# VHH binders against Triacylglycerol lipase 1 (LIP1), part 20

Target 1, 373 residues: Triacylglycerol lipase 1 (LIP1), of Arabidopsis thaliana (Mouse-ear cress) (q71dj5)
Amino acid sequence: SHLLHGSPVNSLCADLIHPANYSCTEHSIQTKDGYILALQRVASLGPRLQSGPPVLLQHGLFMAGDVWFLNSPKESLGFILADHGFDVWVGNVRGTRYSYGHVTLSDTDKEFWDWSWQDLAMYDLAEMIQYLYSISNSKIFLVGHSQGTIMSFAALTQPHVAEMVEAAALLCPISYLDHVTAPLVERMVFMHLDQMVVALGLHQINFRSDMLVKLVDSLCEGHMDCTDFLTSITGTNCCFNASKIEYYLDYEPHPSSVKNIRHLFQMIRKGTFAQYDYGYFKNLRTYGLSKPPEFILSHIPASLPMWMGYGGTDGLADVTDVEHTLAELPSSPELLYLEDYGHIDFVLGSSAKEDVYKHMIQFFRAKVKSSSW
Key: E = the ipSAE of ESMFold2; O = the ipSAE of OpenDDE; V2 = 0.75 times the mean of E and O plus 0.25 times the DockQ between their complexes.

## First folded at step 9 (VHH)

Design M4 (from H45 with S35D; framework vhh_etentamig_d1; at its last look DockQ between E and O 0.19; V2 from the best seeds 0.00; counts 0 for: pae O 10.7 > 2, placed apart)
Fold by OpenDDE, look of step 9:
Structure M4 (fold): chain B 373 residues (1-373), chain A 120 residues (1-120)
Amino acid sequence: as target 1 above (373 residues)
Amino acid sequence: EVQLLESGGGLVQPGGSLRLSCAASGFTFSDYAMDWVRQAPGKGPEWVSGIYSSGGSTYYADSVKGRFTISRDNSKNTLYLQMNSLRAEDTAVYYCAKEEYLPWGEFDYRGQGTLVTVSS
């Protein structure tokens, strides 16, 4: 098996933040569609007269808020931001081990898993931003990685959301996926893994399940070298400490929904940034259109400052797709391109502090308005 | 113990120039990014500029971009801020700060500051 079973996690504060000697408080919010989400507020220890601006961290696919704290305090973005005086907030989207609640549904109900990244954008992220905005009484700095950026792009097309955001930093920015180069991802799409899991009656994707591990193994046997599983699904990473993989696997990956995977596969196959495609007839019923509506990147306010970090060896956020995104944005984001960086390097790279996060932080500092003090 | 000592502040007319210096000790200066921050009377702290450890990358607040230049001499453990085209709104106490500096609320890892007054 390419995947290991990690220990159960219950509290991000207790598991990773408090042991690192940082302040952490757990928060809970309810989405409009009934999901209960966990947020964590993280700060450096010590007396502070005033907190800095709020920063919301949005994790990627099969991850949770824990990913921002898996390395040392000097290497992890969550801790680094806290040390720089930011009011750090950590989001955990529905379906993750930190956000598995619903007002009426159980995670054993198939209806609990009837969502995709568009729901994460329109409900989870939107509600998180709203919550932070209400508490902080200031616009939010938004950080996203991978799927977190998909959510961010989608959410920011909504004027009421964009108005609450001061600036956005997007790591491995994705709005298009049709140039994915990660070998295993391409194979999964080609083999219609999404249909296979549906045929098995699965509603969630949980890599800690034996069934899914077997399925993935079957895709690797005799077809490709999956010994380096991470590389096969993300592309090459230059600065990822592979010796810590076992430790990471205690926390990652987190579950997602089958519908979300299907939606991502639709992005790959169609090269679109659009709502979920139900097919011709159901689209007519759902949207009143034969094709799902697209998210229009140009609807993001041109005045919204954006920073993007992306890498040359990223098998998911391919440079061609990133350029497509940039071409459609009405603004000119500040760009950090690292030729030798891959998808995971931006969140778990050992040198990311110097190579990536310092640039991000400088960007944020430049955007802090004096009127907020 | 980290020590930072700012100098070079003073009274200058609008449109004038000043060069601030910061002498660093108590840590390996060349291993850390450094920042300039300022605080005007009645206002909160404001980040002004930053420079990476190698000096290869520099950043500026929008308010000072094109007017200020940050630099460093690692052999002298000194950080600099060249301020040109000074404006009244640039009046503040200027602090140099180590990478771990907390710009919000309580000030950590900063010097005593040097006062810059821009006035006719």
Scores: ipSAE 0.000, ipTM 0.306, lowest interface PAE 10.7, mean pLDDT 89
Fold by ESMFold2, look of step 9:
Structure M4 (fold): chain B 373 residues (1-373), chain A 120 residues (1-120)
Amino acid sequence: as target 1 above (373 residues)
Amino acid sequence: EVQLLESGGGLVQPGGSLRLSCAASGFTFSDYAMDWVRQAPGKGPEWVSGIYSSGGSTYYADSVKGRFTISRDNSKNTLYLQMNSLRAEDTAVYYCAKEEYLPWGEFDYRGQGTLVTVSS
């Protein structure tokens, strides 16, 4: 619970942002359930007047805030937004390298890992939004990728959170997962890998673990080609620079909880967008209901502007599930569909500035102009 | 060099109409969102309307909503502003602006604009 108290030199600001000649300050918040979360505030150092609105960047599963800065300043969304004058904020959910602390628990305690994406939405993201709102004295712009989008959908069903958000841009949006096509994910769900991991006594998922690597390898042997692991987990990516993979592995992946993976697997099996399912009797004890409460997309205010970017080869945020989400939203988001884009292309693609981010920025700037006039 | 050449201004009576044009050159027009901005004599600049690079989405200042229509023709590299039900308060020099790296609340004018005068 002391890892965040370590050294500012080993921070995201120091590792990736200051070396690129950008302004960066480290911040922390304490969630109501005791987790210590890191945020970074990033701005351009140029002669430009810095008066743009705050934008919160919320990463996906097995990622952290580093993902927004791993490519060059001309390719990485975090740098690009700063260059366009936004007041950029980077969120890091509990359990990632940057948010590894708790007021009473350590990362070796199983209780430290007793959470799922619903807690990331209702505590981590909601409280990061509140912090930004309080500091900036203005509504914030929200960007999510993958798990960051399901967190956003869930959090925005809460009126007090939605009131603090000016607009949301969602990359690879997820609320339903029953049409996942990534082949290794399908096999892991079919083989009940989530139950096997619990039976082995694991509380966190770390793909550098010898036990997890061997378990995953056994799922591949004689059944599928897992040589391109990224494709097997996410589907095809057209524009991801594979020559940089060794560099990316210095920073990612980041851990997540076993409970979070189990929750995602429940969604894949059942086609639900709901709180964690503990089973009939424990649901009654926990929720007062035999089934977990659902998150209702139509509770998101119709007046909240939304933009969504999604890809035709994304094996996780499948087009069918995105269309299901769109049908349940009370508003009509602006859409960017890229037939050849996969899950990782939206955050690490070398052409994403031109193909994706310029359109997102046009959307945000239009909402700034409209709210000001 | 980027050039934006506004035209179509003139003298009109209240209630009249004008159509402004902005001919763009020196950049890939279809890649950029575009805006109209106006400036009355002795006053600061006022944003009027904006349009996405694709032409699909448009947005307007409250003072002109329902009376003005922005459009673009990417095949001709031209931005338009149809102004109907003109009022004396619409008298200004009208500029088109290419969206780039600009300070928030300000616009980068490239041409000398086109004067619209609304008077009896």
Scores: ipSAE 0.057, ipTM 0.607, lowest interface PAE 6.8, mean pLDDT 88
ESMFold2 (binder alone), look of step 9: mean pLDDT 82; pTM 0.834

Design M6 (from F02 with Y99T W102Y; framework vhh_nb_b201; at its last look DockQ between E and O 0.16; V2 from the best seeds 0.00; counts 0 for: pae E 12.9 > 2, unsure alone 63.0 < 65, placed apart)
Fold by ESMFold2, look of step 9:
Structure M6 (fold): chain B 373 residues (1-373), chain A 121 residues (1-121)
Amino acid sequence: as target 1 above (373 residues)
Amino acid sequence: QVQLQESGGGLVQAGGSLRLSCAASGFTFDDYAMGWYRQAPGKEREFVATITWGGSTYYADSVKGRFTISRDNAKNTVYLQMNSLKPEDTAVYYCAAETSGYDLDYEYDYWGQGTQVTVSS
């Protein structure tokens, strides 16, 4: 495994955005439960002529805001949206290298990592949306990828959040995961890697750690070919420049909590879209219920426009699970299905501007004329 | 109350066989994945085998081909058949049951007290 190269990253604006000759300012918010989250505000340089609405970019698992800017300005969604005049905002969830602060806790404390994607939805994303809404005095446009989409679905079931969002564009959408086909992920779930990581005393999943790399390597030995690690964890990707992988590893991956991985593994095993399952007795203590509360997709307002892009070779956001999500939504999202696209192609693909982003931008522009402010 | 009780451990010569049993009570056995873990003196606890509620089985590489996990839902019991035992298999063997993953408080759904297996050369 070659996923453990780290570059010290002080600021996304300084490292990737200012050098590309774009305007960028660093912002922070504090969540109600004390996490300090970084946001970046990105725009093209020059006179502001008929600015588009604010758009929030929400990254996926083991990613951060850097993912939207790792390719050239002609290929990276963050730069492309800025060039089209959008007021681009970049969110970074707790635990990433951009959002490692807390008012009382250190990232070396186990309590700092006591969260899952449900907390990312209910605190991180919801409060980023509130912040943008307050600054712009207008509804915001939301973009999510992968884990950013399950966070979006969960947050948008909350009326106070949904009323701040004009439209959502979801890349590789997930809410159900019981048809994951990525071979190393299937093996990690069936071998209970999440349980083994807990037994080793780990609270974060950090692929820059020698111990975690050795554990993952042992799952491959004698069972499957993991020499193409990316394919093993995401499925086939057709369309990104593989010669840039060492460059991408200077920025990605970012840490996540062990509890978050356990929550995702629960969803894979049980086919649920629900809060964290602590087991019978702790569920009673935590929720007042023996089973965790479900997130109900039909609580998302039918009037909220949605656009979804998904791929035929995506081993994480499988077509079957996407169709299950669509059946439960109260509205009919606009759909873009790309037979040959995999999970990573939607954010790093060389042709994604033409194949994906132009359609997303057309969708957003059509909704700007219907917004009040 | 929920209980998991292991039995069938003991002293055995290298190359021999043992069958461990884990009797469960106080919960709906059919709804749980069942597993075996082991801990040798001075070592961390390690995964041995699991059987899902759907009957799929998975094994650690060190025991693959020698150990077989099975379950009898009518008797609320999970078994570990251990063949071709080696001295490095010497450990305390623990039975476990779970419906969901572990949280950061390190509270597994249910664990047994353990049974000693000693393999002499």
Scores: ipSAE 0.000, ipTM 0.182, lowest interface PAE 12.9, mean pLDDT 85
Fold by OpenDDE, look of step 9:
Structure M6 (fold): chain B 373 residues (1-373), chain A 121 residues (1-121)
Amino acid sequence: as target 1 above (373 residues)
Amino acid sequence: QVQLQESGGGLVQAGGSLRLSCAASGFTFDDYAMGWYRQAPGKEREFVATITWGGSTYYADSVKGRFTISRDNAKNTVYLQMNSLKPEDTAVYYCAAETSGYDLDYEYDYWGQGTQVTVSS
């Protein structure tokens, strides 16, 4: 089994932040569609004269806020930002082990899992940004990774959300996925993993499930080498400490919904950045259109500063797709391209501090208004 | 009307080569991953090879190194070059187009009628 490990306690502060000798407070917000989300506020210990601007960290698919803190304080972006004086906030989207609450639904209810990244963008991320904006009375710096960037792009097309964001840093930026090269991902799409899961009566994707692991293994058997599972789903990583995989697996992966996977598969198959496709008839009923509405990247304000870090060996955020994203954006983002970096290197790479985060922080500092810090 | 038409099958001696073609029509070819399957008498249909939207290729272990799948989007055609054929490769070979970005619906998976490949010892 590639991913079967125990689950941590459902407290990010207690699990990873406090043990590292950082300050951490747990917050809870409710989305408009009834989900209860966990946020963490992280700070360095010691007297501070003035708090820096708020930074919201938004994790990727099958991850949670814990991913920002899995390495040492000198290697993890969450700790690094705190040490630099930023007011660090950590988001956890619905379905993760830190955000499993709902006003009326249980995680055992199929309705609990009837969402996709569209909902994560329009509800989870939007509410997180609103909450931070309200507390800080200042615009938010937004950091996203992988699916976190999908959510960010989608959310930032909304003027109300974009107005609350000072600048965005996107790691492994994704708005298009039709040039994905991760072998197992392509195989999963081709073999309709989502249909298989549905046939089993499942509404969530949980790689800690024996059933799902067996299913994935069956996709590999006789077709491709899945011995290195991480490489199979993300592409090659250069700076990832493989010796820590067992440790990472104590915390990762986190669940997602089958509908979310379907939506991502739609992105891969169609090469679109659009709302969920229900098919011709249901689209007509849902959207009044035969095709789902697209998220228009050009609707993101040109004045919004953006920074993007992307890698040459990223099997998910392919350079071709990133270039497509850049072509449609009305702005000219600051770019960091690392030829040897893969998808996971940007969040768990041992050298990411020097190679990636230093540049991100410089970007953020340059965008901080003199009156705010 | 969706059509997948296989061609290129036939009788070949062991060690020989064949090139299968599958001409597709009635759907947006570029939106589909294309694959080859085969079914031998008395056996279940099995995966042979696939080529994705991005051009990535995957093969069954039994055909790795011998078979090559390719596609020409301008011609709406997928190919299977079969080299070093073995008697155990004898089967009806089917072309398949696997789904668009629509919601889960098997209606969007298309199959050809198949072409017979016979490898004599």
Scores: ipSAE 0.007, ipTM 0.300, lowest interface PAE 10.2, mean pLDDT 89
ESMFold2 (binder alone), look of step 9: mean pLDDT 80; pTM 0.810

## First folded at step 11 (VHH; framework vhh_etentamig_d1)

Design N1 (from M2 with E100D Y101L; at its last look DockQ between E and O 0.01; V2 from the best seeds 0.00; counts 0 for: pae E 16.3 > 2, placed apart)
Fold by OpenDDE, look of step 11:
Structure N1 (fold): chain B 373 residues (1-373), chain A 120 residues (1-120)
Amino acid sequence: as target 1 above (373 residues)
Amino acid sequence: EVQLLESGGGLVQPGGSLRLSCAASGFTFSDYWMSWVRQAPGKGPEWVSGISGSGGSTYYADSVKGRFTISRDNSKNTLYLQMNSLRAEDTAVYYCAKEDLLPWGEFDYRGQGTLVTVSS
């Protein structure tokens, strides 16, 4: 299996940032529901006369903050933003190897894993934004990738959160998933992988688990070619350096919860951007409604500047779904469409600096207020 | 050695126009994004405009959008900034900068700048 290598240290600063000769400090915050999250603050070395605006990087599913620093300093968005003078903050959501803390729970407790992406949005991301806002005394720039964008869309529907954000850049933007084309994802949904893992008594999805790897392999066997696992779950990537896969696997993937996977599968099956569906009776108990409430994209302030980068070969953020998102937004985001780019290319592509990040940075610069200089 | 030399600054009345030039040398000009930044008296530096290596993509600060136009001639290793409808608040020293070296407040490679004064 191409999926499983160990992570050496639970310190992003020590693992990837300091070795690259950048400044890095570790921070911890507590969410309202009791989780302890790790944040990293990253800067270029050398004398700085003035710090730029704060940027929060929010990673996707089965990833962590490390993903922003896995390539060279010239290729990785985290380093690039730091070099351009941004005050770079890296988020790590609950359940990742950098954020295993809780005030009362352990990661071995099933209750620790009783969350989905809506909790990541309403607690983790919201708290991160609040923390940055309080420290910087300025609105923040938000960058999200994949699930990070799901979280961003959901969080930004909350007025108190949106007020703290200066602008958002969304890589592979997702609010709808009903047109997903990644073959293994479709297979997982069709075979009800979420039910399988529940039947096994699992509460977390950890690809470093032999049991889960075997289960996934069983889905592939005799049905599809999963030799290229990454392509199977994300679609084709054009600019990804496949020779570095073994290196990437030292750090990725990170765990998520079974409930989160179930919630994503609900999105795929129902084509909705809504809270977790507990079923008819529990929905009535939880929400007072038979169906879960939807996140209303039009509640995002029209005045909030948005930039979106998306690709034609993305098996997760399909163009049709992206267009659906755009149709419901009250604003007109700045768009970067790259026909040959896939889901991973936007975060690990070798040419992403020139093809994607330069545009993002120019977008942010355009939105920086003169008073911020 | 990387060199950037700005020219074209001067005194202009409100509503007037100026065209700035930046002569670049010491690197492959067309391979790099370029930017204009400005610093007004008593204020910090402000990003004004950026352009891709090929010139196919251009970006502007909201404060100058619709009034300024950035362009480049790669055959001449020259960056330009056409400034129209100038305002008093546009008064600043304008610098040409290589895009890869644009930290906030401090630049590794920039020219000496050219002064633009907008006054009646």
Scores: ipSAE 0.026, ipTM 0.549, lowest interface PAE 3.2, mean pLDDT 90
Fold by ESMFold2, look of step 11:
Structure N1 (fold): chain B 373 residues (1-373), chain A 120 residues (1-120)
Amino acid sequence: as target 1 above (373 residues)
Amino acid sequence: EVQLLESGGGLVQPGGSLRLSCAASGFTFSDYWMSWVRQAPGKGPEWVSGISGSGGSTYYADSVKGRFTISRDNSKNTLYLQMNSLRAEDTAVYYCAKEDLLPWGEFDYRGQGTLVTVSS
């Protein structure tokens, strides 16, 4: 049974947050479909109780809550928000190494991996928001990156969820994927690699294998710039410290389901923002419709303040698709466009505090002051 | 109910150009990825090119990249393939295919096809 153990999971509080001299507590919630999710609550240390409005940080695909703390306290959004007095909460979706449990299933069961980002939105994120709302007795501030943004868009179309959210800040927002330009992603979609993986009987995607990590480390130390691989899957990134890639690989990537990848590839191929497409007959049984239901961005309340940061070199959240999203939203989000920023720069960029996060924090503070008035 | 009708094939000299069309009916055309597939005499089918439902993404087999251009007009329910710099090895029957995400295949339907012959 020793060989059957899943990936070991260390405490995020113990590994990254306590060593940086921040307060951190581990929390656990259960989704309605039985997944056990880890949350962390982070605050600055001090002689007085530090409290402020709750902020939920929701990571992207193949990431987890660690991404918000991988750089120094002056560079990492999680630490920066805590230093500005926010009650910081870190979400970890099902299947990541921090949220690898289920009440009845194990990771060897095919059913454990029978989900996509729509379930992350409707179950994981919705439960996290509910939990924070219940604890704080106030509406929460939501931050999403990449997949965390499509989860946010989908969840916020639900009135019950939207009424618990004070404001949302969305980094590299996605809802449409018509214009993905990242070369390896285009190649994988073209080759139908998602379909091939299903035909082989695989149910999870876990790039953190011992051999892959060793190979990447060897290539990065020798002759290759590992940012070339990252560029192929995200587009150009200008502004993170490439010498730290070996360090980042101690934490990232995290697993996701094959079904989630298939769902994203459906969206790229069809240009849709919709629930999973099971095919004609199963769609009828599952949805009562021959086609999967679309998520309608105009169902997000027009009164919900939004802020969006996006980059000109992002190969996943392409500017054209972001503009499509903006055209369908019922409100006019406050926008930050950085021509040279790529997908990863928004979470790991060395200057992101000055370039991105100060603007997000100004937006949030304006909403705190407004709501308290 | 789904119908695909290919047209525009014919005899052309090497280095010449030809434009194929596919008229689609019986489904919401803009919802589906569309492809061109070809079958040369005595060979199995070969995927040629694909285009997303909106037309925002296009893909090509290596054998045709840079010479062929796929496009669609969703207002006319029509798929196109512009073929330039044609070679003898491009000789085949060309089929239009509606891609469906059903668990059993890459595409749902194809028409009767249109013959392209590249000969000097």
Scores: ipSAE 0.000, ipTM 0.178, lowest interface PAE 16.3, mean pLDDT 85
ESMFold2 (binder alone), look of step 11: mean pLDDT 82; pTM 0.832

